# Designs tried in a protein design chat: VHH binders against q9rw55. Part 7

Target 1, 281 residues: q9rw55
Amino acid sequence: PQVEQLARQKMWNLAERFVAGESIESAIQAVQALERDGIAGNLDLLGEFIDSPAKCTEFADDVIKLIEAAHAAGIKPYVSIKLSSVGQGKDENGEDLGLTNARRIIAKAKEYGGFICLDMEDHTRVDVTLEQFRTLVGEFGAEHVGTVLQSYLYRSLGDRASLDDLRPNIRMVKGAYLEPATVAYPDKADVDQNYRRLVFQHLKAGNYTNVATHDERIIDDVKRFVLAHGIGKDAFEFQMLYGIRRDLQKQLAAEGYRVRVYLPYGRDWYAYFSRRIAETP

## First folded at step 1 (VHH)

Design d05 (framework vhh_7n9e_1)
Fold by ESMFold2-Fast, scan of step 1:
Structure d05 (fold): chain B 281 residues (1-281), chain A 121 residues (1-121)
Amino acid sequence: as target 1 above (281 residues)
Amino acid sequence: DVQLVESGGGLVQAGGSLRLSCAASGFTFSNYAMYWGRQAPGKGREWVSGISPGGDYTAYASSVKGRFTISRDNAKNTLYLQMNNLKPEDTALYYCAKGFYDESGSWLDYWGQGTQVTVSS
């Protein structure tokens, strides 16, 4: 424990550039600072995958407290959640606990004109997450619930097209998990090209598109695509990570593009920071 | 423009050692976690090792733990991988990568072209 305390102290000075603090208050202050620069926030409460239904519901309650705090501070709530953290795959009274808890979270966000993004996880959760996304969009509307598609998965182009009837808000990402070559492109060039296909097709379909990447070549290609096709700057946004390429974030905002920054926060920042390096490349 | 240039690969006998280097430019190197990955012919990419921006934390795949050491020199914008007790199954194209996987869905947003490591039995 003493060795962990020393490591935690050393890591905090580094982690504070990438984590918006340990409390709801510090996270709200970080969003307000970004908004002064013309940049919006996407709040993510840090938490590990948890093994009990009670703790999943407690985590959902903490997300609801975050939403209420954002509203009280004059911020339109925009929050990302992992369905696994709120109980996806766990039965409680004959219903999926993750779906039950997601409904509570989205209902609270909707009261304040806010938005919940359902983060995509590893490939084994794609089917259930997209099914639950359809259900939640039907109940709350696409203006309050979005999800994520990962360009590293072979299936993602088909998934994107299958969702067009919902007019969905989708965050396009390359992909964050180690996946086998049976489901995911092993070559970065294929992942990058598929990312462009997902973004361009979604924009052309008239759907709100979140372009979540720090890849300047892709960002430049998106800029050229929207100009060439007469797509307005109100039809999409660029999303980046807190503390990463603040120069690029400010440049895009100054150019009149919508920019949103993913802000992880919470008491579990040490575990998050350590796990990021240890478990995923 | 971000550039990552790997070097130090080659042909070695089992039990031998190699030291790989990755020269980084076009970004503030000290602000990013850095990684080594590898890809054997016909297989997907495998994460090998990672190091925090300041070098205070390191992590390794179980297959290389105890044999490989990752390090960095932020003054020189250079990432290193010291590989000891090499095995034939370590044969792969080794590449360095900027950033880290993010649960928000960011991939490692830049990979180098790689340096080939071949370990003979």
Scores: ipSAE 0.005, ipTM 0.185, lowest interface PAE 13.2, mean pLDDT 85

Design d06 (framework vhh_4orz_3)
Fold by ESMFold2-Fast, scan of step 1:
Structure d06 (fold): chain B 281 residues (1-281), chain A 123 residues (1-123)
Amino acid sequence: as target 1 above (281 residues)
Amino acid sequence: EVQLVESGGGLVQAGGSLRLFCAASGFTFSSYAMAWLRQAPGKRREWVALITSGGSTDYADSVKDRFTISRDNAKNTVSLQMNSLKPEDTAIYFCAAEDYSYGFTLPDDYDYWGQGTQVTVSS
């Protein structure tokens, strides 16, 4: 529709701050710029809710091309995928297509010593995603595949504890989807408290923890927590979004902390950017 | 030096009430979250009730509506009012403190612990 096309064109002028371009080449250049500042990248090819099995497989092929390009550029591949984009919930030859395609992607990353993060989506996908995560960790190892837990969900503390047998790498986020109060905390204070619980419990369990937040109070609390509990800077990292609080990213890296920036790229940036505008008006 | 001393434990009949006290010293009490945890014979330690430095409270589902946690910052004391006691409430009750002031509910989240006080509820 014409209204959406005009909105996309106007939004692109603002989206340039939050999106690492539309191509693999631009995404690789953005990661290289971050690495010069001692900051790692987490590459995300944009594309949610892809509607056909063929398109899901094409998307997985494009993710594999990204992994190969990162390796060729001297970057250890670190890539986030949404299982919905590669066919989760679609039956192809008697198996879940998302699981089949995720195996291909993780296997390619593993060849290069890389890592795949299985991004969490809305609450309806949590059960199937955690089940598939457990399967993939069993096949490839926790050093090559991780997933995300969202502190806005009531269930997340229990989910975290249920995964301890895997010694999993988990990216802790507050959550960005609109969810009903039956499954998610409506109050920000409760979300923030539960975020601290998830991070601190995961760190104490000896599991690699990705602290994905721009909230300086939480970041300061994590700094104090790891110092108080003798947790080394090699046991966790801070993660932030591309184009947000670049000053904080550089400060943490200069202080010796591991910092990783989530770098979305690709032609399907509109949905991602719309969510970012809701968070940073 | 931090010290937490529990009192008020004892034997009580099912349906009765009991009030536990915890006297704190050696730290800035008003800045700490305070909690009660319990350990029944043969079971792991479980969280019961929490009060943050700001006064917000939280309770385990098993004791909700029966127990009330409160604090007195002037006296450096945290209390647990236990009503409608059941035999399954029988346990050693521990007072615990954490300096993060966030109100964590896991036993391992607490920095300082008292020695515990026995509560026995007869059928």
Scores: ipSAE 0.000, ipTM 0.177, lowest interface PAE 13.1, mean pLDDT 86

Design d07 (framework vhh_4orz_3)
Fold by ESMFold2-Fast, scan of step 1:
Structure d07 (fold): chain B 281 residues (1-281), chain A 118 residues (1-118)
Amino acid sequence: as target 1 above (281 residues)
Amino acid sequence: EVQLVESGGGLVQAGGSLRLFCAASGFTFSDYAMAWLRQAPGKRREWVALISRGGSTDYADSVKDRFTISRDNAKNTVSLQMNSLKPEDTAIYFCATGSWDEYLSDVWGQGTQVTVSS
């Protein structure tokens, strides 16, 4: 136990750059620090693939507590969830538990004028997540719930177009999971080009676009694209990860762009950190 | 298709040295940070060393004065020089890609076994 505590403490000294602490209080303080620099937060309670229905509901309750704490602190709630963490694919009283818990979370955020982003996971969850996203947008409105599309997947351009009737808020990412070449581009150049295509098409469709990347070439291409097409700085935002390229975050905010930082927090930070590898600032 | 192939592992006496290699293909190697991780039997996988696209390095405290990570962009290779090896360094060593805007849920390589005897 003491040896494990020492190892955890040493690991935390490396991880604290990338994680906003273990508690709601520390996460709120981290958002407040960002807001002083003109940067918004996107809070993420760490956890995924939770195995029991009771634990999924407990996790959802903790997300609701986070939303309430953000509101109490004067922060408009903006929170990301993984549907697998709140019970997607589990039946509870004849309904999908993830959908039931997502409704509770989004309803609470909506009370405070907030927003919930449904994080995308591996390719096997794309169909069910997009179906549930459509349902939730119909119930709560696109101003309160968004989702993620991953440019590494061949399907994502078609998925993006299929959602245009919703006028959806979408966070564009390259992708976070190991995927087979049958569903995902193996070459970074193809992933990057597909990322640009997703962002540019979504912006042209008049949909709010979250450009979630630290890739400076893509960021510069987005800057040039919006200038060339007369797209205002209120139609999109740049999103980055906590602790990564803080200098770039501040630079973009100073240039008048909207910037939002994804802030993971919680007791499960060790698993997050151990699988996350980032370029040195 | 992304491929990372680790090599250079083996059996060595305590105090000895080994050099591990990772050959990368299927992506633009020079655009990614690279890392070495290790996993001992019955233990979780842990980070060992990191090298950025620009060549900046960082190390876990357990290896900081003993291991050196380097890269050769012309050969699409990342290397780990391991000096003053200890029995507790015994593990399967993996190389992995890193990006500022991407998560890795698993390592991309199959690993290379390092066994350090007393």
Scores: ipSAE 0.010, ipTM 0.211, lowest interface PAE 9.6, mean pLDDT 84

Design d08 (framework vhh_4orz_3)
Fold by ESMFold2-Fast, scan of step 1:
Structure d08 (fold): chain B 281 residues (1-281), chain A 118 residues (1-118)
Amino acid sequence: as target 1 above (281 residues)
Amino acid sequence: EVQLVESGGGLVQAGGSLRLFCAASGFTVSRNYMAWLRQAPGKRREWVALIYSGGSTDYADSVKDRFTISRDNAKNTVSLQMNSLKPEDTAIYFCAADFGEYDSLQYWGQGTQVTVSS
């Protein structure tokens, strides 16, 4: 039987809420709808764990097509990529393919005044991703390249401080991967408190901070913190996932805060949605 | 102020039944994906059953046709009906809600212990 295909068909009816379709066209239309509500988009072409150098380069080419399509549609490109999808860790003639492809992507975004966020993945990729982030910021500027820190990792508070010389744009998340207790806080309360520390320290350092959470307690704490410390609404933004708490997204935008929605799309939506439903093997 | 509170666990003989409850506060269960997961002694957590915002359900192969997940929108609760229980079902059972990759840690309850004797 076609169990996997049937599961994909069944799951698409449910995934429509969380995924902007399979095409660049549908993703652009979704961003335009958000912009009518005063909400910006963060476009993400799905394709984590691509296994061959040729496919990684093809993926990078597709990201560049997305950037060009966004520009053509009157949208300032803002795109997230996973370095593993463009070849991180794959040496081609003595060069890291992920770094080579990221340069191509960021150069195209910069041409249009855009921005690329380097998504953080599991803990084993943190060191190489932060090293490559430093390199790319040096080449293109912090106004065109950002990255992610995950509050569930013990290391993240130290990593945040180590990046201050770059004046970096960082998206703060709780964490998307199952990690062992040797590297990650096992208790939710510790993750949540470390999230607040990351955000507050980054804001106080004068660095552009993306507060990526649907947790209203944390959002309220951030609102109070910025007011108490005289931090302007142009120094940070709230970020949320497509299809999650659209009421809150609109409320924050109406209150004058910057809001950006992470907008996944593409043929590989099944893997993304499967992670969303928290299925553990 | 999202909180989940599990109840209904206990000791039961093999072949028996238990009904677990999850009371949610700070959000609406009918608008969210809700799941039951379990952690057997000395093992990692595994998913058991889930109900999507639209009402569709899915189950792990190990519990299919024995367990049924449902929700009561008026009471803002989700339940797990567990029939034909086996010693292998012995675990702490957790209720969870998933709000996506940014808040990738699920909103978890403290769990409720289920012990199935042979």
Scores: ipSAE 0.018, ipTM 0.329, lowest interface PAE 5.6, mean pLDDT 84

Design d09 (framework vhh_8ghr_2)
Fold by ESMFold2-Fast, scan of step 1:
Structure d09 (fold): chain B 281 residues (1-281), chain A 120 residues (1-120)
Amino acid sequence: as target 1 above (281 residues)
Amino acid sequence: EVQLVESGGGLVQPGGSLRLSCAASGFTISYSSYIGWVRRAPGKGEELVARIYSSGGYTSYADSVKGRFTISADISKNTAYLQMNSLRVEDTAVYYCARHDEYWGSLDYWGQGTLVTVSS
């Protein structure tokens, strides 16, 4: 409708700074531009909430096409997925469809030496996602699949420790969902301090740690921590969002730190964004 | 300086109505990813009851209020509203207006809250 089209135009004027276009080809070009600056990519295919098994499988097929296109372009595939978008919680022949589709995606990435990050969603999906993560690490290895822990959740510090037997690659984020105070810290200061705890404990455990934040205070604290504890620059990386603080991204790369940028792309950027914000339970 | 200022709370009988207002300053609501209304009832956690995508007119509601509450925005006044009809005792809560930041994916600025009491 016309009101939606006007909103889409306004949102695109803001979003074009932060979205790597609508196609695989534009996303690949964006990664190549970052790699020329010594910065790696983490590709995320934007998708709306998918409520049919057939559409979940179609989305998984599109992720596999992305992996194949990255490989064909000389890029080592590094892709983030949400298990809900590939069928988590849907039963197919006595098996979770999300797990079945995640296996297909990770197998293709592994074939090309790549990596899949299983994005964490709201608190109600943490248990099932961590269970499926354990299963997938057992099948494919921690060098090919990782997941996310959110510092805003009280449970995350315990979850991190419980995963140490896997030697897991974890992306640490503050958290993006509105959560009740029964499961999440209400105060930003507590979220930020718990973020430091997650990162520092994971680094000390010898696990590959992705520090996903633009918060300069936290970044500086991580720099001091690794120096003080003799942790090499090959044991962790900083991750940031495409188009945000490009100055900081380049500075960290120039200082010899590993830097990876999260690149959302896809035809459904407006539909996904609008529907996710509008989420009707 | 970003500010959200709520008004319109008060005491109302079951079946009655109230309209809450959220006046924004320091940013334009048409560039927010959404403005939301969050409530906290005694002994319960936070509930996001309504959202409005400011430049597109998309709205969403929690099942508990769907059909009874209507969220809207007046871009010229830089103000969002929550029209609450057919109020129930269970709607008693402190109501907060909050801005969602599209870049970080989080609610980053909150108003002071306004108390809504529905008494029989």
Scores: ipSAE 0.000, ipTM 0.124, lowest interface PAE 17.4, mean pLDDT 84

Design d10 (framework vhh_8ghr_2)
Fold by ESMFold2-Fast, scan of step 1:
Structure d10 (fold): chain B 281 residues (1-281), chain A 121 residues (1-121)
Amino acid sequence: as target 1 above (281 residues)
Amino acid sequence: EVQLVESGGGLVQPGGSLRLSCAASGFTFSSYSYIGWVRRAPGKGEELVARISPSGGSTSYADSVKGRFTISADISKNTAYLQMNSLRVEDTAVYYCARYSEDLFYGFDYWGQGTLVTVSS
């Protein structure tokens, strides 16, 4: 209907701060603009709630097109995917479709010297995602595939330690899903403390750590921790969301830290934008 | 209340020497794993120059200062030192004394006020 079209059009005027456009071309241009400021990109094709195997494979094909476009534009491909969007949990000839499609995506990224981050989702997908992550690291190497641990989950500290044999690249986040108190800390102070535990332990283990937060107190604590322990600026990076604390992103880059910005793009931007507005009304 | 008071900064010519001191109050060196010296030059990021475990006696240095700088600590005086020899123009920076814990949580992270070291002819 016209009313919904006008509402979506009006919302885009607010959303354009947080979303790198609807096309691969606009996403590539956004990454190039960040790189001129010494900031790297992490590209995310928006597309949640993909229900059919055919649509999951089409989504994977679109991610591969993104990787090819990034390479053609002189950008080292760095892309985040949700395994649920490429078929995790769906059977195809006795194999998990998500794993099959992830292999295709990672193989293409590796061909161009790139990297794929397997985004973590709600707590019910943690076990299968970490198992598939281990499998993919074994096939492609930790230099081409990483994953996410969420500090709001009680289990994450143990999960981090269990992965040390892989020397994994892990993005540490607080967590964004509504989770029951049986699996997640209900108190923000506990989430923040566990976030520091995850980051500090991962850094001390000698593993490449992505510190994904806008929380300046945590960022300052990480800066102090790496200085105290002689950890070089090439062993970790700060990651932030596109359009959030752009001032802080530029400040950290100017201070010589590695900074990477998560850049969502695509036609399904409305759900992502709605979450941003709910968090920062 | 934890306090770190730095002294010994100043102007020196290339090839000269300076000794920085860091007097600690509000804690004893034996209570914490490391005392470090961190520098920040105009237009450059922070660099951990040297650190010492006062209780354990172990030291470490940035490659840029190895063989030229020596960190030490006097536990009885609760004071840490950075002896800087063969100074170069690129050593020009504000030098901070800092206290760190080996606790995996943020423990006690206190900084001195900083002391300016200028190496110029």
Scores: ipSAE 0.000, ipTM 0.155, lowest interface PAE 18.1, mean pLDDT 85

Design d11 (framework vhh_8ghr_2)
Fold by ESMFold2-Fast, scan of step 1:
Structure d11 (fold): chain B 281 residues (1-281), chain A 122 residues (1-122)
Amino acid sequence: as target 1 above (281 residues)
Amino acid sequence: EVQLVESGGGLVQPGGSLRLSCAASGFTFSDYRYIGWVRRAPGKGEELVARIYPSSGSTSYADSVKGRFTISADISKNTAYLQMNSLRVEDTAVYYCAREGYDSWTEAMDYWGQGTLVTVSS
């Protein structure tokens, strides 16, 4: 009805700030606009809960279409996926469907010199995701696949260290899920301190580090750390969410730092945006 | 209990070579700690001469030893090495094997060996 249509129209006016549109075409245009400002994109196809193997494979096919479209537009593909959206935990012919579909996606990205980031989800998926990450790095190389570590989890410092044999590209985040105090720091100060530990240790290990935060205090600490330790601007990058602190994104790029923006897009933007509002009272 | 035990020091002539070994126990190099060699020469402060991150193989060296010393680690033997070539009189010092502490921000070391003396003289 008209009431629902009007509500969606009003919601889109707010969501338009944070979502790069509903189509591959609009997402590609948004990346091109960022690249004109010296900022790279990280594309994320928004998905609702995907419960069937067929829908997981269809979602993977849509990610591959995105990769092909980025390449056709002259963009080096850089895409984030959630393994749960492509079938992690579902068996297909004796193999994990998520791993099978991730291989297809990473192979296509690698063909075009691109990169796939395996987004980390809630704590119950950390073990299987890191196991599958090791497998995929062994098959495709660390220059084509990375993953995420969350500083709010007690385990993340040890997980980071356990991956050093791979020389992995890791995106460091604070964490976005509501987790119990048995696995996650309840105090924001501890989360922030652990974030610094993860970033600093990963940089010192000589691993490519994605510093994904809008927290200027942490950004300034990272700037001081790399200067003090002679770490070049080609060894790391800052990452931020689309529509958040665009001023800071442009400032960092102007200062010569590598900056990448996470761009969610797709028809499921309404669900995504609604969750964003609900999670931050 | 964490222990670092050095060996391989001694008297050597200028231009000679020595290999120092550091046997670690009570932790593994797969625990991902930086392992370094720190020396203390007579009349001088402590100098970090070489550091290795065993899991990744990343190494760094002081300018005074760069090109002459090589640090390495054998994870299976839980042992780090310092290969010292083209030794000079000014390399005379007590050499300590040390493990980086928890606080990576400060690069502070939390466990030290007893030290091994290297004397370079005729």
Scores: ipSAE 0.000, ipTM 0.165, lowest interface PAE 15.6, mean pLDDT 85

Design d12 (framework vhh_5j56_2)
Fold by ESMFold2-Fast, scan of step 1:
Structure d12 (fold): chain B 281 residues (1-281), chain A 128 residues (1-128)
Amino acid sequence: as target 1 above (281 residues)
Amino acid sequence: QVQLVESGGGLVQPGGSLRLSCVASGFTFGRTDYYAIGWFRQAPGKEREGLSSISSRTGGSTSYSDSVKGRFTISRDNAKNTVYLQMNSLKPEDTAVYYCAADYDSWELGTPSGYDYWGQGTQVTVSS
């Protein structure tokens, strides 16, 4: 613990630029500061390593506490979760624990008019996540639960089209995991081209689209696309990471676009980060 | 694929200086100006610690850990796909393997300090 504490303190100067603190209170204050600039928040509780059903349920309980705290502070809850952190793939009494815990979380958010985004993980979880997303949209409505598609995966254009019957809210990202060339485009130009295809097709289908990128060329292309196709500023939003391109965040909000910032927080940010290094040598 | 390669390490006496370089290469993603770049180090038997970061664009924001603030300076040259760490007033306790890491435009792990691409490291030894 002494070695971990010292390393945690040293890394905090780097991490504080990108993390909204270690507590629910600091995360709520960060959202309120963004809202004063016309920018919305997307709260993400950083998870410690979650290896048991009991810990998955405890993490879900902490997410519900976050939702309740956001509501109490006058913020409409908007929270991202990873299904793996709440038990996806763990069978309890014939039911997937992640699905069971996701239902509890989404039900609480819906009670307050809020929204839960199901973060996409590595390619091995795409099938089960999209299946569970479809189930949850059927139970709670597309206005309360969304998910993520990654443009670096070959499959994502087909996945997007397959979901049109749900009129889903989807966050479009390029992708961050190291994936083999059998499932992901190796060339950046193809990833960027596929990103535009995902965004443009989703917007044309009349689906709420979250454009999650700091790439100004793509942002400019989206601006031109929506103007050319008569798509209103209420049909999509730009999303960015906390601490990244704050100038661009403010500029887009000042231009009248919806902007949302992804705000990770929690005491386990360092432990989680260290585990990532150990697991992906 | 983004690959990060560190260079510029070596043996230096206390009070000396070194300049580390981190070069990005590969096909997927390709350019350092699409990434926030961080410098980290790990001494034998210790956890990896963050030292400094620079945002994805030229002239972007920088940050430093208190252990190196005032002694180390991070900079980038996007035309050369290179990030530098200028290390001054080196001390024996700065002895470690130094790593650069890149965080691409990503929403997947919910951690903005979770750098996704790592170099293999360059050894810095500060001794007489």
Scores: ipSAE 0.013, ipTM 0.228, lowest interface PAE 8.4, mean pLDDT 81

Design d13 (framework vhh_7w1s_2)
Fold by ESMFold2-Fast, scan of step 1:
Structure d13 (fold): chain B 281 residues (1-281), chain A 117 residues (1-117)
Amino acid sequence: as target 1 above (281 residues)
Amino acid sequence: QLQLVESGGGLVQAGGSMRLSCAASGFTFSYAMGWHRQAPGKQRELVAKISGGSTAYDDSVKGRFTISRDNTKNTVYLQMNSLKVEDTAVYYCAAGYDELFTSEDYWGQGTQVTVSS
């Protein structure tokens, strides 16, 4: 009601820098603004607590609507999804719902020459996500589907090497889940060093690499590495978050590097917030 | 720009409780907030994280520590119960992007927690 509407408006003043609005239309406009600056977009539909099969399919339908709207607006669709949000691990008619919904999403993106990145989640989902990634690359091609490797996991360096036959497009991230020391480096310095290993090895293997970090030391090391090894600016890109280090985004684009900005959007940003404040006395 | 201002901390006896607060200013929306700690001579470790409605904890603090957020005050809390001598550390508030990027350029100044027997 009125109180929620006023609170939402006030909270939007805090979120406005980091969220590309609540609607597909606002997200598309944000991508168009970035493209005018020579920066590409990667769209992410926010979805909290998607836990039923029906909600997972509804979320997948909304992602497909986003892809169609991007195409209609003259934008080549580039979208990130979490397989858990579209039903990974849920059995529907004897098949994994997440895989079934991912196929629908990727097929639609492929019709428009687009790309879907399969986001990596906590360590317990790595095996199933990489298995499903292999299946989807086999069906649609590595030019239409990619995934994420997290440098904080000990396993990621081996996972990266195991995927070379696919010539995969991979987004390298440090990782943001809380993981036990049995599977993840507890020391930030080791995470950062392993991030460099993942990026450098993937680049040397001739695979398209998305360097997703705001860490200027790592960015500088990547710049130095590609120059020293004769790797062209068409073999990788830098990726950053919407509203974070906009100065650095523009600087890298002006230097001739490919830059892509991750744009979260959707109504669930406030739905999540409102649920939190309702639980506070 | 985002600034994290921590409060709380100090000396407490083993078995006691303490609550740390972290106020974010600069009108910044963040998907993930967390608490790290660094004990003398050890590396910094993540102890608790809150993103969306989900919380996660390091095994060493599960059942004893609780992370919570008040979005109206843009403040994150760490409630620490049943404190042990080995919980002695400098505690850092951090803000970062959720699951996709470890953007931990947003750190608090740190607050000392000393647990004595």
Scores: ipSAE 0.005, ipTM 0.241, lowest interface PAE 10.3, mean pLDDT 83

